# Ledger of designs, part 22: miniprotein binders against Uncharacterized protein YPL067C

Target 1, 184 residues: Uncharacterized protein YPL067C, of Saccharomyces cerevisiae (q02754)
Amino acid sequence: GWKWEQIKEIIESGELARLKRSRQMTDKYHEHKKRTAGLDMNQYVLQKLGWSLDEPQLENAAAKAFSSSTLYAVRANDFPYNFEPGVVHLVLWSKVALPVHSPDKAVREAARARMNAFLQAQPLLRPLLSSGHVAWFVNYPELQSVARIFHAHVLLFFPRERYSAEQVKTTVDDILSHGFEPLA
Below, E stands for the ipSAE of ESMFold2; O stands for the ipSAE of OpenDDE; V2 stands for 0.75 times the mean of E and O plus 0.25 times the DockQ between their complexes.

## First folded at step 10 (miniprotein)

Design t7 (at its last look DockQ between E and O 0.69; V2 from the best seeds 0.00; counts 0 for: pae E 1.7 > 1.5, pTM E .749 < .8)
Fold by OpenDDE base, look of step 10:
Structure t7 (fold): chain B 184 residues (1-184), chain A 89 residues (1-89)
Amino acid sequence: as target 1 above (184 residues)
Amino acid sequence: SPEDIRNLKEKVDQLFERIWELLEKLFKGDPEALKKEIEKLEEEVKQLEEEIKRLARKGVDPETVWELKLEILWLAIRVRYLTEEIREK
């Protein structure tokens, strides 16, 4: 799988097309999508949360995204990408779409700043943040399997030399149980 | 020991496949049947957790143990989610 350093480099370069599921996982995912008429667990979660695909987008995305716990949700990726062991692949869903790939530099930077600020503010991520073991990316529309609802891939790296499997479990369970704190 | 590890890995993969199949049943299947299948998965995941602990005690390579524990963690997370979802229906 992709090493953490490689992942970060790819994210920074913007060559997100390189970050793919394994061929095997991709095939399984596509097969599953066909059988479920395009529905997956993430979509099911959105339905359960009462998130409408036709829900109007809020204005001032960079200011409003993540401002309330009702505006986002964190889940584990059902079909994780081919990353090295210790990389935890989460999906951050947001009712407010952040234009992190906007051709407008100012818009793009504001969106990215909001995402970074949100992650930086999370108490549960503090140990990983300090060590540079948090990364995120948003697939380009062409690469998104579910393009209708904004979602970011949030990656957490737990190096083996620093974390036992049990410690990873505890942290991940905390994140999935409590979610992230909103950013006013 | 190597065979045990291979068997464990295979079992993990099989359980992932079953979880994906259960996603289909969440929408199309019998809720009661689904509940039973999820309960079975829960038990099987617990068995895997115990098995990996056993193997660790027997001196299996710590790195291998660590990786497998993480894979089992992923299984547990997904199964737990399914369990929670079915309880709400």
Scores: ipSAE 0.522, ipTM 0.795, lowest interface PAE 1.0, mean pLDDT 84
Fold by ESMFold2, look of step 10:
Structure t7 (fold): chain B 184 residues (1-184), chain A 89 residues (1-89)
Amino acid sequence: as target 1 above (184 residues)
Amino acid sequence: SPEDIRNLKEKVDQLFERIWELLEKLFKGDPEALKKEIEKLEEEVKQLEEEIKRLARKGVDPETVWELKLEILWLAIRVRYLTEEIREK
């Protein structure tokens, strides 16, 4: 699987299609989709989150995204991508869509700045942030199974030389139990 | 031994597939029928946690032990999601 520095290079280059599941995990993912044939993946995710698509879109997404804990949720990825051991693959779901791929440079930069500010403000991520071990990306729409609900992939890297497996477990459990804190 | 590591990895994969089968059943709205199956999954994950500790005491390479513990952690997180889904329903 991809090494952490390769993952960051792929994200920076925008070649996001290279970030994908292993063959084994792809086979499991496709078998799961067959077993759930007829399932709308958007509806599936909304039901698991307890959300409704009938929520109004907030104005000024770069100022409003993540401003309340009711606007987002962090979850473990059900079918993680092919990354080296120690990469934890989370998904950050948001009711407010951030236009991180906007063709308008100012809009795109503001959206990316909001995402970075949100993650940088998280106490639970601080040790990883200081080491450059947090990365995120939003797939292009053609790569998404759940295109109607904004979500970002958030990757946390726990190098073996710095973290015991128990330390990884504690950090991940804390994130999944408490969630991320809102950004005003 | 290499065989013990291979057997543990195969069990991890088998539990992974069982978790997704149970998620499908929970989505279809039949959680009470699944309670016993989820309890069995919890026990099997605990058995894997003990097995990797046993292999570590036998001197299996620390990097391999660390990687397997993380795979087992991922299973435990998913079983926790199943348990919480039952309680919420």
Scores: ipSAE 0.521, ipTM 0.789, lowest interface PAE 1.7, mean pLDDT 83
ESMFold2 (binder alone), look of step 10: mean pLDDT 78; pTM 0.736

Design t8 (at its last look DockQ between E and O 0.78; V2 from the best seeds 0.62)
Fold by ESMFold2, look of step 10:
Structure t8 (fold): chain B 184 residues (1-184), chain A 89 residues (1-89)
Amino acid sequence: as target 1 above (184 residues)
Amino acid sequence: SPEDIRNLKEKVDQLFERIWELKEKLFKGDPEALKKEIEKLEEEVKQLEEEIKRLARKGVDPETVWYLKLEILWLAIQVRYLTEEIREK
């Protein structure tokens, strides 16, 4: 699978279609999609998160995203992409959509800055942040399978020479159990 | 011990396959019929956790052990999600 530095280069270049599941995982993902044929994947995800899309539109996304723990959720990716061992693939779901691909540069950069500030404020990510081992991306709309609910892929890299499997487990379990802390 | 590693990898792949099948069945609704199978998956993941510890003590390559422990961690997370889904209010 892709090495951590390659992943960061691909994200920086914007060539996000290169970040893919392995052929075996792609086959399993497509078989799952066949079995859910006729089901709305947006409703599937909303049901799993306990969310509704009828909530009012938030005007200032860059100031309001992640401001309360009820506005987002962190989950393990059911069908991780083909990355080297030690890359943990999480999905950050948000009720507030961040326009990180807006054609308006000021809007886009404010949205990306909010996302960066949110992740940088997380105590559970601090050792990984200091080593440059946290990355994120939002797929372009044509690459998304759940297009009505904003979500970012959040990647955490745990190099084998620095982390035991138990240290990885402890950090990941803490993140999934407590979630990320809100950003004021 | 390469055969032991191959057998463990095959079990991991088989459990992922069963997890994916159960996710669909739970969404379509029959949680009582699936509860015992999910409990069996939980026990099988625990058995894999013990098996990888045994292989590590036998001197299996540490990089391989580390990678398989992470795969088993991901299995455990997926089974926990299935368990939580049948308990949702």
Scores: ipSAE 0.656, ipTM 0.856, lowest interface PAE 1.1, mean pLDDT 83
Fold by OpenDDE base, look of step 10:
Structure t8 (fold): chain B 184 residues (1-184), chain A 89 residues (1-89)
Amino acid sequence: as target 1 above (184 residues)
Amino acid sequence: SPEDIRNLKEKVDQLFERIWELKEKLFKGDPEALKKEIEKLEEEVKQLEEEIKRLARKGVDPETVWYLKLEILWLAIQVRYLTEEIREK
């Protein structure tokens, strides 16, 4: 699997296509896509999240994203990427789409700043943040399976030398149970 | 002991595959049948949790134990999600 440092480098480079699922998972995923042809995966995800697309769109995404607990959800990734052990792959779903890949530099930077601020504000991530063990990325549309719902991949790295499996479990369970705190 | 570890790893992989299949079946499958399958997965994950604890007590190398515990953790999370999804249908 990809090492944490490699993951960070890839994210920074923007070459997100390199972050692939394992070959086995990729094949299964493609097979799944073929078998589920015609199924609306977006609706499936919305149902799981309890969300509706009919919700009013909020203006000023960079200011409104994550401003309320009703506007986002944290889940474990259903199809984890091929990462080294200790890398926890979460998906942060958001009703407010952040244009983190906008060609407009100002728009892009504002969106990224909002994401970073949100993650930095999370008490449950403090130990990992201080050690540089939190990373995130948003797949390009062509790499997204659920393109209609904005989601960021949030990666947490728990080095073996610092964390027991039980500690990882506790932290992950806390995150999944309580979610993240909104950023006003 | 090495065989036990191999068997455990294989079982973990098999369960991941089954989870994937169940995710697909959630779209078309019989809810009752799916519920039973998910319940079976839950039990199997619990068995894996106990097995890895047993192996740890028997002196399996800590790195292997750590890795497998994390894999089983992820399995457990995925199974919980399936359980939640089936309840909502």
Scores: ipSAE 0.486, ipTM 0.786, lowest interface PAE 1.1, mean pLDDT 85
ESMFold2 (binder alone), look of step 10: mean pLDDT 80; pTM 0.769

## First folded at step 11 (miniprotein)

Design u1 (at its last look DockQ between E and O 0.92; V2 from the best seeds 0.79)
Fold by ESMFold2, look of step 11:
Structure u1 (fold): chain B 184 residues (1-184), chain A 90 residues (1-90)
Amino acid sequence: as target 1 above (184 residues)
Amino acid sequence: SPEDIRNLKEKVDQLFYRILELKEKLFKRGDPEALKKEIEKLEEEVKQLEEEIKRLARKGVDPETVWELKLEILWLAIQVRYLTEEIREK
């Protein structure tokens, strides 16, 4: 699968379609969709999160996103993309959509700044942030399986030479158990 | 030893499909008591895989391979955790 530096290059270039599941994981994803046939994936995700799809106030999205723990959730991706070992693939779901792909440059930059500020403020990510081992992307709408609920892919890289499997487990379990801290 | 690695990876794959089955049953509001028992069995099987990889490490399987397999098993454990949390909410 893609190496960490390649992943960062692909995200920076915007060629997000290159970030995808392996063939084997794609087969598993399709099996899941067959088992849940007659269900739209948006509803499946809403049920798993315990959310309803309300219309959020979109004004000040860059100031409101992640401001309360009730506005977002972090989970492991059930069907991770094809990345090198040590890349942990999380999904950050948000009730407030951030327009990170807005054609308006100022809107886009403010949205991206909010995402960066949120992740940079996380105590559980600090060692990875200091090493440049946190990355994120939001797929373009045509690439999304769950298009009605804003979500960002958050990738954490744990290089084998620096982390035992036990250290990876501890960090990931902490993140998934306690979630990310809100950003005012 | 390559056969041992292949067998472990096959078991990981089998448990992944078992997880998909349980996700479906949980989503469709299957019997909570039966689902709880199935999830507990799955949790035990994941723990058995964790012990198996430790035994392979003691037998001298390549450390990089052991590390990668432990991360694959971690992913299974995360999925079992989600199933456990979801059944708890029922």
Scores: ipSAE 0.811, ipTM 0.909, lowest interface PAE 0.6, mean pLDDT 88
Fold by OpenDDE base, look of step 11:
Structure u1 (fold): chain B 184 residues (1-184), chain A 90 residues (1-90)
Amino acid sequence: as target 1 above (184 residues)
Amino acid sequence: SPEDIRNLKEKVDQLFYRILELKEKLFKRGDPEALKKEIEKLEEEVKQLEEEIKRLARKGVDPETVWELKLEILWLAIQVRYLTEEIREK
């Protein structure tokens, strides 16, 4: 799988298409797709999240995203990409779409800044943040299976030499149970 | 033994597919009671995997391999928990 440093480089380069699932995970993903054939994946995800698309879009995404705990959810990726062991692949769903890939530089930067600020503000991520072991990316629309719901991939790296599996479990469980704190 | 590790990995994979099946059934609003039973079974099986990996660790399996497998099993556990949560909401 992709090493943490490689992942970071790829994210920085924007070559997000390189971040793929393993063959085995791809097979699992395909199996899932087969099983869910005919189903609207957006609806599927919405159902899991308990969300509705009928919710009004908030103006000023960069200011409103993550401003309330009702506006986002963090979940484990059901089909993690092919990363080295210790990389935990989370998905941050948001009711407010952040235009992190906007062609408008100002818009893009504001969106990215909001994402970064949100992650930086998370107490549960603090140890990983300090060590540079948090990364995130948003797939381009053409690479997204669930395009109607904004989501960012949040990656946490737990190096084996620093973390036991149990420690990883504890941290991940805490994150998934408590979620992230909103950013006003 | 290498065989034990392979077997464990296969079990992990099998459980993954079973989880997928249950997700499908849940989405299609299958029989909640039946699904609950299946989920409980998965929970037990995940627990068994957890114990098995511990056993293997005690038998001297490579710590790195153990670490990796524990993380994979963790992922299964998370998925099963999701199923459990979903079934409760229905």
Scores: ipSAE 0.714, ipTM 0.880, lowest interface PAE 0.7, mean pLDDT 90
ESMFold2 (binder alone), look of step 11: mean pLDDT 82; pTM 0.790
ESMFold2, look of step 12: ipSAE 0.792; ipTM 0.901
ESMFold2 (binder alone), look of step 12: mean pLDDT 82; pTM 0.795
OpenDDE base, look of step 12: ipSAE 0.708; ipTM 0.878

Design u2 (from t1 with F16W; at its last look DockQ between E and O 0.83; V2 from the best seeds 0.76)
Fold by ESMFold2, look of step 11:
Structure u2 (fold): chain B 184 residues (1-184), chain A 89 residues (1-89)
Amino acid sequence: as target 1 above (184 residues)
Amino acid sequence: SPEDIRNLKEKVDQLWYRILELKEKLFKGDPEALKKEIEKLEEEVKQLEEEIKRLARKGVDPETVWELKLEILWLAIQVRYLTEEIREK
């Protein structure tokens, strides 16, 4: 699986198609899709998040993203990508779309700044942030399986030399149970 | 030891597919009917955690034990999602 430094290089280069599931996890993902045959994955995700099945994405409001805990949710990726051990793969779902790939430079930069500010404000991420062990990316639309609901992949790296498995579990459990803190 | 690790990984893989089956059933069906199956799955994950401890006592190297614990963590998270879904639904 990709090493942490390779992951960061791929994100920086924008070659996001290289970040993908292993063959074995791809088989599990395809089995899931087969079992849910023909189901709208957008509606499936909305149901799991407890969000309105017909609620449209909020657009052009990047400055308001993450301002209330009702506007986003963090979950573990059910089918994580092929990364080295210690890379924890989370998904940050948002009711407010963040146009991080906008062709308009000002729009793109504001969206990316909002995401960075949000993650940098998280107490539970503090040790990882200080070590450069938090990264995120948003797949291009053609790479997304759930294209109508904005989501970012948030990757946390817990080097084996610094973290016991129990410390990883404690941090991840805290994030998933409490969620991220809102950013005003 | 290599056979023990292989057997554990096979069980992890089997539980992944069992989780996929339960995700389908919860989406399509009555979550109350599935509570016992999910509790059984939770117990199976706990048994895998105990197996990892046994492997550590048998001298499986710490890096391998660490990696296996992280694999089990992801299974445990998936089971917790199933449990939370039936608690709410």
Scores: ipSAE 0.787, ipTM 0.898, lowest interface PAE 0.7, mean pLDDT 87
Fold by OpenDDE base, look of step 11:
Structure u2 (fold): chain B 184 residues (1-184), chain A 89 residues (1-89)
Amino acid sequence: as target 1 above (184 residues)
Amino acid sequence: SPEDIRNLKEKVDQLWYRILELKEKLFKGDPEALKKEIEKLEEEVKQLEEEIKRLARKGVDPETVWELKLEILWLAIQVRYLTEEIREK
């Protein structure tokens, strides 16, 4: 699988298409998609999240995203990417879409800044942040499985030499149980 | 033994497929019937957790143990998601 450093490089380069699921997982994923053919995946995800698309879009995304715990959710990724062991793949769903890939530099930077600020503010991520073991990316629309709901992939790296499996479990469980704290 | 590890990995993979199947069934199927299947998965995940601990005690390579524990963790999370989904239906 992709090494952490490679992952970071790919994210920085924007070559997100390189971040793929393992062949095996990809096959499983495609098989799943085939089996669920006809299912509105957006509705499926919305149902899981308890969200509705009828919710009004908030103005000023960069200011409003993550401002309330009702505006986002953290879930484990259903299908892991081909990452080295220790990389935990989370999906941060958001009711407020952040234009992190906007062609407008100012808009893009503001969106990215908001994402970074949000992650940096998370107590549960502090140990990983300090060691540079947090990364995130948003797939381009053509690479997204669920395009109607904004989501960022948040990757946490737990090096084997630093973390036992139990420690990883504890941290992940805490994140999934408590979620992230909103950023006012 | 290497065989034990291989078997465990295979079981992990099998559980993945079962989870995928259950995800599909949850959309179309009877929640009550699926509840039993999910409970079975939960039990099997627990068995895997115990098995990997056993293997660890038997001196299996710590790196392998670590990796498998993380894979099992992922399965456990997915099964929990299934459980939650069924409870909500």
Scores: ipSAE 0.685, ipTM 0.874, lowest interface PAE 0.7, mean pLDDT 87
ESMFold2 (binder alone), look of step 11: mean pLDDT 80; pTM 0.769

Design u3 (at its last look DockQ between E and O 0.89; V2 from the best seeds 0.73)
Fold by OpenDDE base, look of step 11:
Structure u3 (fold): chain B 184 residues (1-184), chain A 90 residues (1-90)
Amino acid sequence: as target 1 above (184 residues)
Amino acid sequence: SPEDIRNLKEKVDQLWYRIMELKEKLFKRGDPEALKKEIEKLEEEVKQLEEEIKRLARKGVDPETVWELKLEILWLAIQVRYLTEEIREK
């Protein structure tokens, strides 16, 4: 799998297509797709999240995204990418879409800044942040399985030399149980 | 033994497929009671995997392998918990 440093480099380069699922996970993913053939994946995700698309879009995404706990959700990725062990793959769903890939530089930077600020503000991520073991990316639309719902991939790296599996479990469970704190 | 590890990995994979099936059934609004039973079974099986990996660790399996497998099992456990939560909400 991709090493943490490689992952970071890929994210920085924007070559997100390189971040692929393992063959095994790909097979599982394809199997899942086959089984769920005909299912609206958007509805599927919405159902999981308990969200509705009928919710009004908030203006000023960079200011409003993550401003309330009702506007986002953190979930474990069902099919993690081909990362080295210790990389935890979370998905941050957001009712407010952040234009992190906007062609407008100002818009893009503001969106990214909001994402970064949000993650940096999370107490549960503090130890990982300090060690540079938090990364995130948003797939390009063509790479997204669920295009109608904004989501960012949030990656947490737990090096083996620093974390036991139990520690990872505890941290992940805490994140998934408590979620992230909103950013005003 | 290497075989034990392979078997465990295979079990992990099998559970993944079962989880996917259950997710589908839940989405299609299958029989909640039946699904609940299946989920409970999965929970038990995940617990068994957790115990198995501990056993393997005690038997001297490579710590790195143990660590990796524990993480894989953790992810299964998370997914099963999601199923459990979902079924409770229905």
Scores: ipSAE 0.603, ipTM 0.836, lowest interface PAE 0.9, mean pLDDT 87
Fold by ESMFold2, look of step 11:
Structure u3 (fold): chain B 184 residues (1-184), chain A 90 residues (1-90)
Amino acid sequence: as target 1 above (184 residues)
Amino acid sequence: SPEDIRNLKEKVDQLWYRIMELKEKLFKRGDPEALKKEIEKLEEEVKQLEEEIKRLARKGVDPETVWELKLEILWLAIQVRYLTEEIREK
């Protein structure tokens, strides 16, 4: 699978289609799609998150995204991509859509800055942030399986030489149990 | 042994498919009591895998392999926790 440095290069280049599941995980993903054929995948995700699409989109996404714990949720990716061992693949779901691919440069930069500020403020990510071991990306719409609900892929790298499996478990469990802290 | 590692990886794959099946049943609002029992069985099986990898580590399986398998089992445990949380809300 892709090494951490390669992952960061792919994200920077924007060649996001290169980030994909292994053959084994692709088989599992296709079986999941067959079992959910005829079901609305957006509704499937909303039900798992306990959300409703009836909530209005907030204006000024770059100022409002992540401002309350009710506006986002962090989950493990059900079908992680093919990354080297130690890359933990999380999904950050948001009721507020951040226009990180906007053709308007100022809008795009503000959206990306909000995402970066949110992740940089997380105490649970501090050791990984200091080592350059946190990355994120939002797939282009044509690459998304759940296109109506904004989500970012958040990747955490735990090098085997620095982390026991128990340390990875502790950090990941803390993130998934408590969630990320809101950004005012 | 290589056979034991292969067998454990097969069990991990089997549990992934059972997890996906239960996620669908929960979405379709299946019987909560029956689903709770199935989820409890999954919890027991994940615990058995955790104990099996510990046993393999004591038998001298390569530490890198043990580390990677523990992370795979962690992912299963996370998925079962999601199922448990979802069934409690129903």
Scores: ipSAE 0.748, ipTM 0.886, lowest interface PAE 0.8, mean pLDDT 86
ESMFold2 (binder alone), look of step 11: mean pLDDT 81; pTM 0.777

Design u4 (at its last look DockQ between E and O 0.73; V2 from the best seeds 0.74)
Fold by ESMFold2, look of step 11:
Structure u4 (fold): chain B 184 residues (1-184), chain A 90 residues (1-90)
Amino acid sequence: as target 1 above (184 residues)
Amino acid sequence: SPEDIRNLKEKVDQLFYRIFELKEKLFKRGDPEALKKEIEKLEEEVKQLEEEIKRLARKGVDPETVWELKLEILWLAIQVRYLTEEIREK
């Protein structure tokens, strides 16, 4: 699987199609889709999160995203991509869509700045942030199975030489149990 | 020892499929009491894997392999927690 520095290079270059599941995990994903026969992945995710798409859209997404704990949820990825051991693959779901790929530069940069500010503010991520071991990306629409619900992939790297498995477990459990803190 | 590692990884794969089978049943509103029993059994099996990896460590399986296996089992434990939370809501 991709090494952490390769992952960062791929994200920076925008070649996001290179970040994908292994063949084994891809087979598991397709088998899951067959077993759920005719499942609308948007509805599946909405039900798991307890959300509704008919909620009002918020004005000024870059100022309002993540402003309340009811606007987002962090979960482990059910079908992680092919990354080296120690890369924890999370998905950050948001009711407020952040237009991080907007053709309008000002809109795009404000959206990306909001995402960065949100992650930088997280106490549970601080040691990883200081080491350059947090990365995120939003797949282009053509790469998404759940296109109607904004989500970002958030990758946390726990190098074996710095973290025991117990430390990884503690940190990840804390993130998933408490969630990320809202950003005013 | 290599056989023990192979057997543990095969069990991880088995539990992966059982997790998603249960997620499907929960989404389709399967019988909650039967699903609770299946989820409890799954939780016990993940706990058994956690104990098995400790046994492998004591038998001298190299620390990198033990570390990686513990992270694979962490993912399973997270998925079981999601199932447990979802069934409690029902």
Scores: ipSAE 0.783, ipTM 0.901, lowest interface PAE 0.7, mean pLDDT 87
Fold by OpenDDE base, look of step 11:
Structure u4 (fold): chain B 184 residues (1-184), chain A 90 residues (1-90)
Amino acid sequence: as target 1 above (184 residues)
Amino acid sequence: SPEDIRNLKEKVDQLFYRIFELKEKLFKRGDPEALKKEIEKLEEEVKQLEEEIKRLARKGVDPETVWELKLEILWLAIQVRYLTEEIREK
C-alpha cells in the first residue's frame, strides 16, 4: 500500500488519480465494486446520511461550510484505499460544496483554507495534526463515485510505533461517535 | 501459526464481503427482520475475530501482524455498526 509520505506527496502534487482504487486492488475492493454495481451511489449515500439533494445551496461556501453540525458528517470510508496499515480513511461529507479545485485561485485557496481551518480546529485530531498525520483530498469530479454530494477524504495516520490498535480504535470511535466540531 | 493467521485473514475478507452484501440488501429494502438477524450474526462473528486475534497475540504471533489485523477488524466492526444503525432506522 501507499506509504504515508507518498500519500502526502501525491496529494500535494494533485495527482489524485494515483490514489484511486484500481482493478488491481484487493479482492475485497473488487468484490465490493461488483456488489455495488448498478446501485445509485448518490441515493445510497444520501440514505445513509439522511440527507436530501433538495436542500438549498448556501452562498459563500468558504464561509458557510462546516459552520453547523447539520452541514456535514464524518463517516468511515466503505473501503479503505490501498494505504499502509495505520492509515484511517474517513470521508467528510458536506452539504456545502467547497470549490477546492476551482480554476479561480482565490476561490480555490479560500476553499482550501476553510477545509484546513476546519480540520485544524478539531480537538480529536490535535495529536495527529501536531505530528503531521492528517491529510485530506477531494477527488476530481471524474474520479468521484458520488459526484452529487461534496465529500473530502480525510486521512489519519496512526504509526505503529506510536499507537496501539486499541488507541486507534478509541480515537476512531470518538471521531465517529462525536463527529467534528463545527467552525463558525 | 501461519495457518491461523491466514485463516483469520480469510475470515476477515469473508466478513467484508458479507457486509457489502448486506449493505446492498439494505439499500434495496430487503426484509428488515431477516437482515437484522444477519447483522446480529455478523456482530457475533466480529467479536469472535476480536477474541481470536487476542488469542493469537498471546500465542506469540508477530506483533506487527497482530496490529494490522486488529485494525482490519476495527474496520469490520465499524462497518457492522453502520449496518446496525441503518437497520434500526428502517
Scores: ipSAE 0.713, ipTM 0.889, lowest interface PAE 0.6, mean pLDDT 87
ESMFold2 (binder alone), look of step 11: mean pLDDT 81; pTM 0.787

